# VH-VL binders against Vacuolar protein-sorting-associated protein 25 (vps25), part 32

Target 1, 194 residues: Vacuolar protein-sorting-associated protein 25 (vps25), of Dictyostelium discoideum (Social amoeba) (q55gd9)
Amino acid sequence: MSNQVFQFPPYYHKEPFFTIQPILNTRKKQFQMWQDLILQYCRYYKIYELDINESIKSNSVLFNNEKINRKLSREALKSIIDDIIENGFAEWVDKEKEKEKEKDKDNNNNNRVLIMWRKPDEWASLIYKWVADCGLLNTVLTVWEIQNGDDSKKQEFHQLNTTILMKSLKVLEKQSKCQTFSQDENVGVKFFSI
Short names: E, the ipSAE of ESMFold2; O, the ipSAE of OpenDDE; V2, 0.75 times the mean of E and O plus 0.25 times the DockQ between their complexes.

## First folded at step 19 (VH-VL; framework fv_pimurutamab)

Design b2 (from b1 with heavy chain Y102E; at its last look DockQ between E and O 0.77; V2 from the best seeds 0.78)
Fold by OpenDDE, look of step 19:
Structure b2 (fold): chain C 194 residues (1-194), chain A 120 residues (1-120), chain B 107 residues (1-107)
Amino acid sequence: as target 1 above (194 residues)
Amino acid sequence: EVQLVESGGGLVQPGGSLRLSCAASGFTVSDNYVHWVRQAPGKGLEWLGVIYRTGSTDYGNEFTSRFTISRDNAKNSLYLQMNSLRAEDTAVYYCAREGYPENWEAFDIWGQGTMVTVSS
Amino acid sequence: EIVLTQSPATLSLSPGERATLSCRASQSVRSYIHWYQQKPGQAPRLLIKDASNRATGIPARFSGSGSGTDFTLTISSLEPEDFAVYYCQQYNNFPYTFGGGTKVEIK
């Protein structure tokens, strides 16, 4: 991956971008811009999950611009995230799946969000196309092979978050384009030619 | 009334320098984002750079070494210092304001422009 | 930089006719594109913001559409004062860039 640093858009360098706009139309635009930025940033760095609290505490460059001495408040970020969720590009991470990370149990509010710069159906299409292009239709692949296999290294869905991948595969299942099944400690997927 | 007025244009020899001024009225330059845009005769528009509220600046890649944007808050004015001028720098130079908040990221106020001619 | 290609370069029409102007981006600019009108000897004037939003004071006959890479400015019925050059401009990425312009001239 080229050691290229993410290039922030012009509006990232403008102070008002970090203040929730009071005018509805302006705020809508602002939130769209934030959505775009967040999705772009996450896509660039292959970030599939964001922790709101951690992002604020760590002074993430995404939400804290030191050059202009502006940062989003937690409340502002949450509002933006809520909007992104509403638009279908994010989901709250279920607390139950976070059982292994003991420490942040006490905060009643969902702080972790799954980021999807592509919707599951879009991922599904990309994956299916890849399978077809590789001549792997009517064969069985594992979820791991899709995520981590050498053949998928050049694909955008390489190292795709498991939750997102599974959602995408479900889309394909609904389309009768694949079938998932348990295979040992992994999930197998048979893709069908339609 | 909100207005921008450019001045300082004229004839300059290749290799010469020129400083353009942009005077604002009806709004405070230091509270806004103001850009320089130029237009060669019979050609399109070209973005040169911007000065932010903080006083920081960004430029088009081609202009970073020769052009400098600055501001005088007391005079409520913007400047474009142009060095090592070339024939291809011949253009009308505009300053333009972003129309925050209503016209966020859009240039809603333009000056009348000032003509710069670089010729031997 | 993002290149904006406007077509046609010149559009010859009569008053009352519909004008359709195109702006194509070399890469996606989402909806972060504006349209400007420029008359001879004048500075550009903001016409459409964010692909489809008419600026304040702009007549209803002007409309914008598009997203991603393809954008359109439409003048439903040309008025004599509409004969001008129109520019698209993107602010999705530095540097800001303009299209080459479309000249709408009287036939």
Scores: ipSAE 0.762, ipTM 0.899, lowest interface PAE 0.7, mean pLDDT 93
Fold by ESMFold2, look of step 19:
Structure b2 (fold): chain C 194 residues (1-194), chain A 120 residues (1-120), chain B 107 residues (1-107)
Amino acid sequence: as target 1 above (194 residues)
Amino acid sequence: EVQLVESGGGLVQPGGSLRLSCAASGFTVSDNYVHWVRQAPGKGLEWLGVIYRTGSTDYGNEFTSRFTISRDNAKNSLYLQMNSLRAEDTAVYYCAREGYPENWEAFDIWGQGTMVTVSS
Amino acid sequence: EIVLTQSPATLSLSPGERATLSCRASQSVRSYIHWYQQKPGQAPRLLIKDASNRATGIPARFSGSGSGTDFTLTISSLEPEDFAVYYCQQYNNFPYTFGGGTKVEIK
């Protein structure tokens, strides 16, 4: 809701946090602090994707602290995002090669990033538990019913990003806990009893 | 050599007011983040508030209405104005500087403290 | 606000012994914990930063560990100058909070 605001951590209010630090050990901690902040902010507002260019252009409060006149540069934000991806908490939505990008397009880098503050195996566990608790094992559900159905309204995965949901169902399928199947534009899933 | 020196402590009656001073040397107070922290006799440490480079301040919830932190850049000093003092405010009062950025959010320089006694 | 609970309140030991001090947070503070040492009549001194990293000039006998809610400060072999009170401090959330302290005293 528009009147609820995320409570920023103490280090958000200090100028050096917004300038990439030159000393390696200091920078490693700085990047961990940015990762934690980005993941917490996105979890709070249920933001599953970030648009880097739009975040910078719109002066998003996540990356721009007007009170201290500091914002992350585009280069700094991309470096932080690359680190988050390396740690397994994010991925590019439509990844592009650096060399091909320079030759074939204007200065257009990878821009949209999927943010995974909760990983697919954790979501998988929540979904499977809910299915079992509701007596829905050995019945067929649609992906839409899990994501948007009336029975899931109180669950943390209600309105979960579809890409993350499908990754989570794949985890369960590899564990033989469900089987997915396709129809016209729909995906069905059957969850199995252990 | 960096130092912080508190002064202005003393005996005050309940309901009274007192202003503490913190003089900085060896660094510029307005380029740093400086805090007030207190310690009641025989007790632990309690964070009171901070003044930022911009001059803005934040406080612990209990202290927002009674305590005010300010800074005089010409004297390289900051102050803690305490009003409506209570017996529970009896403590040693420290000012402390953050070691930002190499010591993210840590208090790396402390003054010696000044004692405030609130008693009839 | 985040409550930090230190235990034991007092740890009575002899020089040469190993000291183990606990700090527990009421919710996760990740690794955003610092430790301070305070000798009688003195201001606190930064000892361990970010749960596990010794501050400049701190002897190797001091070490820290933990993440999330449970943190430990260890002094591998107590020296006479180590008998003091030790505090943990978190910076994960406003307001900054300190633990109640653990006094390490001569048995």
Scores: ipSAE 0.801, ipTM 0.921, lowest interface PAE 0.8, mean pLDDT 90
ESMFold2 (binder alone), look of step 19: mean pLDDT 90; pTM 0.908

Design b3 (from b1 with light chain F94Y; at its last fold request DockQ between E and O 0.83; V2 from the best seeds 0.83)
Fold by OpenDDE, fold request of step 20:
Structure b3 (fold): chain C 194 residues (1-194), chain A 120 residues (1-120), chain B 107 residues (1-107)
Amino acid sequence: as target 1 above (194 residues)
Amino acid sequence: EVQLVESGGGLVQPGGSLRLSCAASGFTVSDNYVHWVRQAPGKGLEWLGVIYRTGSTDYGNEFTSRFTISRDNAKNSLYLQMNSLRAEDTAVYYCAREGYPYNWEAFDIWGQGTMVTVSS
Amino acid sequence: EIVLTQSPATLSLSPGERATLSCRASQSVRSYIHWYQQKPGQAPRLLIKDASNRATGIPARFSGSGSGTDFTLTISSLEPEDFAVYYCQQYNNYPYTFGGGTKVEIK
């Protein structure tokens, strides 16, 4: 992992960026900037899920700038996340999947979000292009091979979140570019030439 | 009226030092982000650095060792200390304010500039 | 640093003509580009914000477009007062950088 530290944009160092703006147009711009920052940050560190409560409790550097003594409130962060969801770059993680982890009883609120710096359609295109470029059309790959295989190591979708990957494959299925099937304990994918 | 006024420009020899001033009116410097930008004769604009609300500063890579930005809150002014001046530092020097919250990261107010000439 | 390349360096046109100015970034800057107008002997003036939004007091004949790496400033019909140098500027990353400018001059 390159010892390179994420470089925050100039507006991250500005106090007004951390205060929800009351004027609608300025707030829209602010929220766009937050969206861009969050997506950039997540892309850089390959973060696919964010927990709002944990981010606030841990004083995540993404939402807490100690140098200027500014941080987002939980409510502010939630509002920003809601906007990102509306724009199609995030989704709430279904509570049913959280039920398998320890019932911290009290936080019934959806606090976990799936972050998608690329939409499923975009991921689908990248994956299909890669398969084509590798001459793997009309062959069968596993979801694991796509995520963790050596051949995909240089690809942006390497180690892609399973939920996002499956969404992307569904897009390709709708386009008749692949078919998914159960294979042992994994999911197989047959890619088709158009 | 919101205004910035630069001063302190003039003729200086190579290796010399010069301190430029930027006086603000109509707004408080310490509550804003104010930048220095220069323009060599017949050339484009070049960003030099910024002073934040906290008083911290950032500079362009080429200027970190020779240039220092500071401010005096009582005078509502900022300064650009330039050391080890070179002929290539000959330029009009502007101070410019960021226009928060309406003009995010945009320089909406500029001074008239002050000319610095470095020549033997 | 992000390099902004403006083209053409000089644009010679007559009043009433359409002017199209280009600004290309060495890497994506999203929409975080501003345009400035500078007349001879004057300080720059903010013209377009965030690639496509006119600043306060800017006439409707000025428009901006683009995202990512390619941006365009358009003057639909040049007025005599529009003959100036135009600069693009990015704020996506430190350091702030300007394009080399496009001079719009009278033909």
Scores: ipSAE 0.875, ipTM 0.956, lowest interface PAE 0.5, mean pLDDT 94
Fold by ESMFold2, fold request of step 20:
Structure b3 (fold): chain C 194 residues (1-194), chain A 120 residues (1-120), chain B 107 residues (1-107)
Amino acid sequence: as target 1 above (194 residues)
Amino acid sequence: EVQLVESGGGLVQPGGSLRLSCAASGFTVSDNYVHWVRQAPGKGLEWLGVIYRTGSTDYGNEFTSRFTISRDNAKNSLYLQMNSLRAEDTAVYYCAREGYPYNWEAFDIWGQGTMVTVSS
Amino acid sequence: EIVLTQSPATLSLSPGERATLSCRASQSVRSYIHWYQQKPGQAPRLLIKDASNRATGIPARFSGSGSGTDFTLTISSLEPEDFAVYYCQQYNNYPYTFGGGTKVEIK
C-alpha cells in the first residue's frame, strides 16, 4: 500500500523455476525468465551490481523464495549470470583484475557483476537530452553533478552507478557529443552541440 | 489418462453461496498448480486464481474477498468456495492445470466446465 | 492489470484461406503470450506457447509471432475444424489476462 515493494512474476512462486531444467527448450525459457526477473528487480531497486557471494550468504529474496523453501544453487545462479553476460546485459566488474597475475591463498576472487538493465547507449541518450533541454551545452559539468547534483534529482540517471555513467559518457565521446577531462580531483564533462 | 472434472454448478440466488469441486485423475493435485478460470455466456475467459503446491493461493484482483480456493489431498480434489454471489458471476467455471515445467505458465489440461447461474 | 485487445472480433473466411489474428497488449509482455483455441461447447485447447512455439500435437498450419505488445496467430490454410474462437493469454504478471477472442467462422 504506502510501502511499494517489488511484485514478483507468476513463475517466481513455483518450485521448478529454481531448479535448472534438463530439457533444452524448457531451460532456454527458464533462463530468459530469470534474466527478465533479475533485470526487472534490479531496475526497480536501482541496483547496478550484484555480489554473488553476498546474495547467497544473505539469502537474497531475489534468489531465495522462503515461502516455498526454494533457492537457486550457486551453480544455477552462476549459469544464469553467464547467460545474461552472453546476452549483453551484464559483465564482470573486475575484468581488468582478471588479467592480473596475483596469486593469493586467501579468497581474493571477484564475484561482482555489473547489471545493465538499461545499456550505456540508452543512458547516454537520456543524459545528452537532459543537458540539451536545460541549456547546458557548451558548459562544463562535473560527473558528480550529473550523478548526484540537485539539478538531476528528477532524472532517471540520478545516482547512476559510476562505472555505467563513465561507459555512457564514453559512448557520447565516440559520437563527438562530449569530452571528459580532469578537473582538480574530479572528472569534468563538456557537452557539445550537434 | 490425465483428467479434470468440475461439478457442483447450478442455480443460486443473488447473495448466496456455492462450492464447486474439481476432481483430478492421472496426477496428484498437491504436486501441481491448478487454477480456476470462468467464462460468462458469450464472453471471454477470466482468471480467478491458483492454488500452489504448498496450499497457498493467489487470486484475481476482484475475487480475493468473495472466493476461496482449497484442496483435499485425500480426495485429490480442488474446490472453489464462492460467497455473496451476483448476477455477474453467472458463467461456466473451469479448473485448469499448468503444464509445468514443459509448458511454462500455460493451461494444457482443462476440465469440461460446470455452469453456475445466479438469478432470482 | 494488463489488457489484451484482440482484433478482428470476427473473421469470416472460407476453407483453404489464410487467417491472421491479432493480439495487442497494453504494455510489454515480452514473449509471455499463449494462444488457445475454443470450439463450440468445449474447453479451450493450448495452441501456441510463448508467442511462437506450437504446443504438442498442434498442426503445422498454426504459427505465432510477435513480441512486446503486438502478437499474431496465423492459420496458413483453414481446415473445417479450425472454425472456432481464439484467445491470447499473457503470463507476464498476475492477474493472468485473456484477450476478448477472435471468432473464425465460415463465410
Scores: ipSAE 0.790, ipTM 0.916, lowest interface PAE 0.9, mean pLDDT 89
ESMFold2, look of step 19: ipSAE 0.762; ipTM 0.895
ESMFold2 (binder alone), look of step 19: mean pLDDT 91; pTM 0.923
OpenDDE, look of step 19: ipSAE 0.855; ipTM 0.945
ESMFold2, fold request of step 20: ipSAE 0.788, 0.777; ipTM 0.917, 0.909
ESMFold2 (binder alone), fold request of step 20: mean pLDDT 90, 89, 90; pTM 0.906, 0.901, 0.906
OpenDDE, fold request of step 20: ipSAE 0.875, 0.873; ipTM 0.958, 0.957

Design b4 (from b1 with heavy chain H35S; at its last read DockQ between E and O 0.77; V2 from the best seeds 0.82)
Fold by ESMFold2, fold request of step 20:
Structure b4 (fold): chain C 194 residues (1-194), chain A 120 residues (1-120), chain B 107 residues (1-107)
Amino acid sequence: as target 1 above (194 residues)
Amino acid sequence: EVQLVESGGGLVQPGGSLRLSCAASGFTVSDNYVSWVRQAPGKGLEWLGVIYRTGSTDYGNEFTSRFTISRDNAKNSLYLQMNSLRAEDTAVYYCAREGYPYNWEAFDIWGQGTMVTVSS
Amino acid sequence: EIVLTQSPATLSLSPGERATLSCRASQSVRSYIHWYQQKPGQAPRLLIKDASNRATGIPARFSGSGSGTDFTLTISSLEPEDFAVYYCQQYNNFPYTFGGGTKVEIK
């Protein structure tokens, strides 16, 4: 029986975790704990992107602990996300306006964030191993076949976020392990033995 | 002075029950997170469970059915009710406070312990 | 439940020597490890928090390191008061678990 739910860490059950701490070293640990929780939660549920507005509107259990009546404020969540981005585990999906940006404008643009609980180079290794193990080297696959094809159904990268997948293929391309090509709306990739 | 003082230990027969007390001074127990931890003679430490500010509790896997943690805010005290006691429950029982948030998840204040002996 | 394995079980050393104590977790606990010192007949005392940070009032000869599954407590030059049992504790997951301890005794 598949009734597993994410088990929250001990610190999720304690009120000060939800209030940005004033002492710097305490806050640094708090932000590390939030980063680890967000990455673990997203990994558990295979979440590649968070929508901040939707998370707040839906009272997402990740940021809202009803049992202790505590939730992150939008400002606290934004600060934590900015820290995760600075550490290289997330990035904004929404592009900043080119050449001009105002502080008020940045608030309007920053809502969806890509969560990289596994880095593109790690995904790249999993994909390449699968291609090699299945005898698909020196053949052409579409990006769709990697994400959604019947042959990838049991692989951890099945239904991988397209942005992360393309980043992962770029890693392999720089290693001369594949070459991507595109036309129309399709992207193909040929994997090489090396 | 911040202190935790356990009491209520003693000799009890197998299958019996015992209620331990932990009196807190120098801090408010309902604003804090306090655990029970035990140590059998000559052995290591074993976490039993915690009581939260809300009064809710979590327990170690083996203790959820036999042990109950509760709190009396008026007395600034918490309790460990132990039922169906066995010889392997013989230990010194400590209460310990987490130093939240300065010492995230660390037990920074311990009581002196109270000895429970389960023997025929 | 996460098992913490401490080694060696007993470490016999002389004052002035360097002590190196190991704590290995059955799965990654990231940096979520604390260390405690316990002298005979006493309650444990918080020694190192979050793998590497000395608790308030702990002498500089104590240090901690490690992440993931492998953690080390080091006492750079043993003093007579350092002969005690040392425990690691993880808080990555409930239930909190402790290692079995390393007894540091005088040779």
Scores: ipSAE 0.801, ipTM 0.921, lowest interface PAE 0.8, mean pLDDT 90
Fold by OpenDDE, last read:
Structure b4 (fold): chain C 194 residues (1-194), chain A 120 residues (1-120), chain B 107 residues (1-107)
Amino acid sequence: as target 1 above (194 residues)
Amino acid sequence: EVQLVESGGGLVQPGGSLRLSCAASGFTVSDNYVSWVRQAPGKGLEWLGVIYRTGSTDYGNEFTSRFTISRDNAKNSLYLQMNSLRAEDTAVYYCAREGYPYNWEAFDIWGQGTMVTVSS
Amino acid sequence: EIVLTQSPATLSLSPGERATLSCRASQSVRSYIHWYQQKPGQAPRLLIKDASNRATGIPARFSGSGSGTDFTLTISSLEPEDFAVYYCQQYNNFPYTFGGGTKVEIK
């Protein structure tokens, strides 16, 4: 765990950043900035899931700056998260609830979001490179070994969320770079040399 | 018209102090983020610090001990107090407004600058 | 602090020519780069916002591109009034930092 404290960017310390901007272009940039901040924060602390309600309730430092007495509303945060989802850097944890929300924008029921500061294809590339670098091509690894193995401790994908990892492996499968299979209570992965 | 006007520059001896002023018109300083930026003769731009809406400030690391930014809301003015001045502090000093949020973190309004010369 | 390196230091061109200016960051600054133009005896003028957006009143011949660590300012066809010093500036991290500038001078 890096003994370093997360450093918030300059715009985090400015009040208008916490108010949804009415001007479209300004708002677009604002949402990009929030996306960047959220992804950076999550990456730094290895947070793969966010609960919107909990974040608001707990006055998360990510969305509440006490020094300037500004915080995001739930609605604002949801809007930002929706944008992040649209950009492919997040997904609702409950897919069924996501479909329902397309119908009822006001339904408070979906609060958990999977955060991906890297897209599955990027994770896939990192994992494959690691496997290759370790000379583990044409061998079988378990998902657990990838996540929790000693050899992966120095890798960014160490302790990667299982859902994200599986998505990443699917990308590799499509590239014919690996094959996943069920192995007892775990998932095995055979990586192929191309 | 939105404008910034710096004043207070001049000749000062090493070790001396100087207070620069920046008068704003067309906007309220306390509702904006205004920075000081300097430029040594024939050199590039150097950010010195910013004052926030709350009145809090941030500085470049090398300036924290010697420079202080403040404001007078009644006068709609910004100040830069410089202490323990050195020859290397010789520069044109600008105040610049961040166009926040329309121009996110961009300095969209600059004063004409005021020249500070530190020399024995 | 984030160091911005601009190149070349000086660019000598004739009116009508294309100018390409580089700004390289010591670490990723995403798109959080602005460009300024400064003419002799004048304050800097905001030119490009967030790597690629022209500021208000800036002619179309000015364009910006790049992300991460490498950024480019392009002047498609130099006008006499474009001969100036250009600075990049990042706001990804405190402190704000400027590049060393590129002087575009007449050949």
Scores: ipSAE 0.875, ipTM 0.956, lowest interface PAE 0.5, mean pLDDT 94
ESMFold2, look of step 19: ipSAE 0.786; ipTM 0.916
ESMFold2 (binder alone), look of step 19: mean pLDDT 91; pTM 0.924
OpenDDE, look of step 19: ipSAE 0.864; ipTM 0.948
ESMFold2, fold request of step 20: ipSAE 0.798, 0.798; ipTM 0.920, 0.922
ESMFold2 (binder alone), fold request of step 20: mean pLDDT 90, 90, 90; pTM 0.910, 0.919, 0.918
OpenDDE, fold request of step 20: ipSAE 0.873, 0.868, 0.873; ipTM 0.954, 0.952, 0.955
ESMFold2, last read: ipSAE 0.794, 0.798, 0.788; ipTM 0.914, 0.922, 0.917
ESMFold2 (binder alone), last read: mean pLDDT 90, 90, 90; pTM 0.914, 0.914, 0.910
OpenDDE, last read: ipSAE 0.874, 0.871; ipTM 0.955, 0.953

Design b5 (from i2 with light chain H34Y; at its last look DockQ between E and O 0.67; V2 from the best seeds 0.73)
Fold by ESMFold2, look of step 19:
Structure b5 (fold): chain C 194 residues (1-194), chain A 120 residues (1-120), chain B 107 residues (1-107)
Amino acid sequence: as target 1 above (194 residues)
Amino acid sequence: EVQLVESGGGLVQPGGSLRLSCAASGFTVSSNYVHWVRQAPGKGLEWLGVIYRTGSTDYGNEFTSRFTISRDNAKNSLYLQMNSLRAEDTAVYYCAREGYPYNWEAFDIWGQGTMVTVSS
Amino acid sequence: EIVLTQSPATLSLSPGERATLSCRASQSVRSYIYWYQQKPGQAPRLLIKDASNRATGIPARFSGSGSGTDFTLTISSLEPEDFAVYYCQQYNNFPYTFGGGTKVEIK
């Protein structure tokens, strides 16, 4: 076994990458490069959520390159994340409340972001294929068994983030390929042959 | 007028050493990312290494032990020190500048190259 | 290290003909591919950035396409000055790598 670390792309080693670029065409390229880096880094380490404030506070190596003494500001990181969300690869975890009074009192800024380096419909396909291949159609599984059970230990969705897993099961449910239900404190899932 | 000019090529025996120079005009090397790239006769391009604004360097895997890139900011120049030369190092050697801000990660300015021949 | 395989090695064509050059990566490089033109006795010249965008001053007859592992450079109607060697280069992963080149020559 080898103890490997993530290999950063060439542009991570260059100072302008860490400062929002003033020229629009250059900034669009910069943001695409940051999106690709963030998604690749999170896939490598199986990271499904980022906390913006904690990432900056802890000097996360993803956003802080000590060799060149450069780090993203919080404002720059927020701008990059907003772009990733607009492109459909991330979403805020801490959503604003819709109630007008709560909105007036809610001074929280968006901080925690769900990173979807593989989208729920792709996860859904992987899970359904595994259930079918293992002969588990028309049986009941718990969400925990899919996510953490011994039978899923070698599957890419093993230890998948619960929010993403539930989104993936919702995709299958809309396709009539499964149905979720409450089972005491747990969530059960029955998968159907179609 | 933005320009790169390589020099210092020539004939050298196997096992020998050679130092190539790259002189820049029209821009500041210490504010840019400058690379060395070579091309054996009749062959394709091969990336050798880069010097960063900080002066730190990175190399292609097969060149790390034998080649060293350095920079002299006062002369607005960079250098390629090549040691333990072999016949397969026979090539034209180019220096090339990255095209930031408009052409990120592209080589937009190249020198004319300098020929290194390694033979006994 | 990402290997870029260019084909064909040589493309023999006449002026006015369409040239189609292929570059295949050993793993996905997304759209992080540049194309260069090199004429005899000259340094390379940037043609296409990010798989499909012409560099400044490049004629419209040059176009690029592709994403992931398979990329194409097309010259819609060859001019005499277009007979040269063409290289693809990736910057998705360190170290930078080039393809072996495609020589476009007069038939």
Scores: ipSAE 0.702, ipTM 0.875, lowest interface PAE 1.4, mean pLDDT 89
Fold by OpenDDE, look of step 19:
Structure b5 (fold): chain C 194 residues (1-194), chain A 120 residues (1-120), chain B 107 residues (1-107)
Amino acid sequence: as target 1 above (194 residues)
Amino acid sequence: EVQLVESGGGLVQPGGSLRLSCAASGFTVSSNYVHWVRQAPGKGLEWLGVIYRTGSTDYGNEFTSRFTISRDNAKNSLYLQMNSLRAEDTAVYYCAREGYPYNWEAFDIWGQGTMVTVSS
Amino acid sequence: EIVLTQSPATLSLSPGERATLSCRASQSVRSYIYWYQQKPGQAPRLLIKDASNRATGIPARFSGSGSGTDFTLTISSLEPEDFAVYYCQQYNNFPYTFGGGTKVEIK
C-alpha cells in the first residue's frame, strides 16, 4: 500500500463545505463535491463500505477536518449519502446479509452503505477487457481469481468488493458476455467471446 | 464596494526580502479565503498560497519555504512575506478573494496588483 | 500538480466571429474549472464557474462546457472589448493551477 497519504481537495479545507448550504443550487454543488470527495477517498483506500455511525464516532478524517475544526453531523452525512445513492454510486447494505457481525444492533436505520466509485457497468467493462486482453475468453475463472489473483493485481478491480463484483458480472451476463455458476463454495465465471 | 488593494512592491536585490500588503474593503478578510497569485511579465498566472478563515495557510510546494502569508484582522489586511528573493520572483503580485461561503465564487475579487522586481 | 494546457496560444479573429478556446487538464478535474479574462494592465476577471456557469455580470455570449479533462470557453460573437487573454484554472487539487492562457487578438 503506497505510504502516500490521500490529498484532500481545496474545498475540504473550507468551513462552509461542512455545513449544509441553504441555497438549493449551492447545496447541489456542495453535495456533488462531497460525492466526488467520498468516491475519491474510497477509491484511494479501496473502501467499499462505509458505516455512517462509525464514521462520525471515530471522527473519520473524511468527515472531520480538525484543521478547520469542522465536522459533518450525522444527519448531514446521511443526507449526502442519500444523494450519492440517488446518483447510483452507493447502496445501503442489507442487514440480513451481515448475520455474523452481531455487535452493532443499534436501531432500525441502515448505517452501512456500499460505495461504488465506479458503477457496475463500468466495472464490468474493465473486467471483460482484462479477460480479453489476457486471452482468457472462453475460459472459466473464479470470482476469487478475479478479486485476488496475481494476474489481476495491477487492475483497478483487484480486491473489488464481492457484492459489486457480482453486480458487475450480472451486467456482463445480461450482455451475454459471461455466465456465472456455482462451483462448490465459489462462483465460477465463463467469459465469452463476442 | 468590495475591493482589494495590494501594496509594497518595488525593486529588491537577489537574496533580499519584501513584504507585500493587501488591504480589503467592503468585506472582512478573516471571514473569507484570500489568495496570493503572481504573474511574471508576459507570462501566466501562478498560485502562491491561501490564508483560510481560521488563519491557517497553504502554499504551493515551491513557495512554502520562502513565502509566508499572514493576516491582521484589525487592519483587515493580509500580507505576503517573501524571503530569499530570486530574479524569477519578478512579477505582479495579486491578492484575490475566493468568493465564499455560499456560492463558491472562485477568485471573484482581485486587487490591481503590485509589481515586484528582483534585480541586481 | 495538475497541468492545464490551453490552446491555441493565440487566436486571431474579427469582431462578430465565434471564438472557441480549449483547456485540457493532465488529469480529471471533474467540473472544477474556472475561466478568467485578463486585459492588459488589469487583474483577471472571473468569467465562468464550475466549467459552465457564468459569473455574475458576464454577458450571455460567454459560455463554458466540458468535464473531466477537456473544457471549452466559447464566445459566440466577439465584441471589441473581448479581445484579451483568457485563463482556465482548476481547484480540484492542490496546488491551484492555471493554464498558460489564450490570447484572443483582433485580426
Scores: ipSAE 0.784, ipTM 0.911, lowest interface PAE 0.7, mean pLDDT 93
ESMFold2 (binder alone), look of step 19: mean pLDDT 89; pTM 0.892

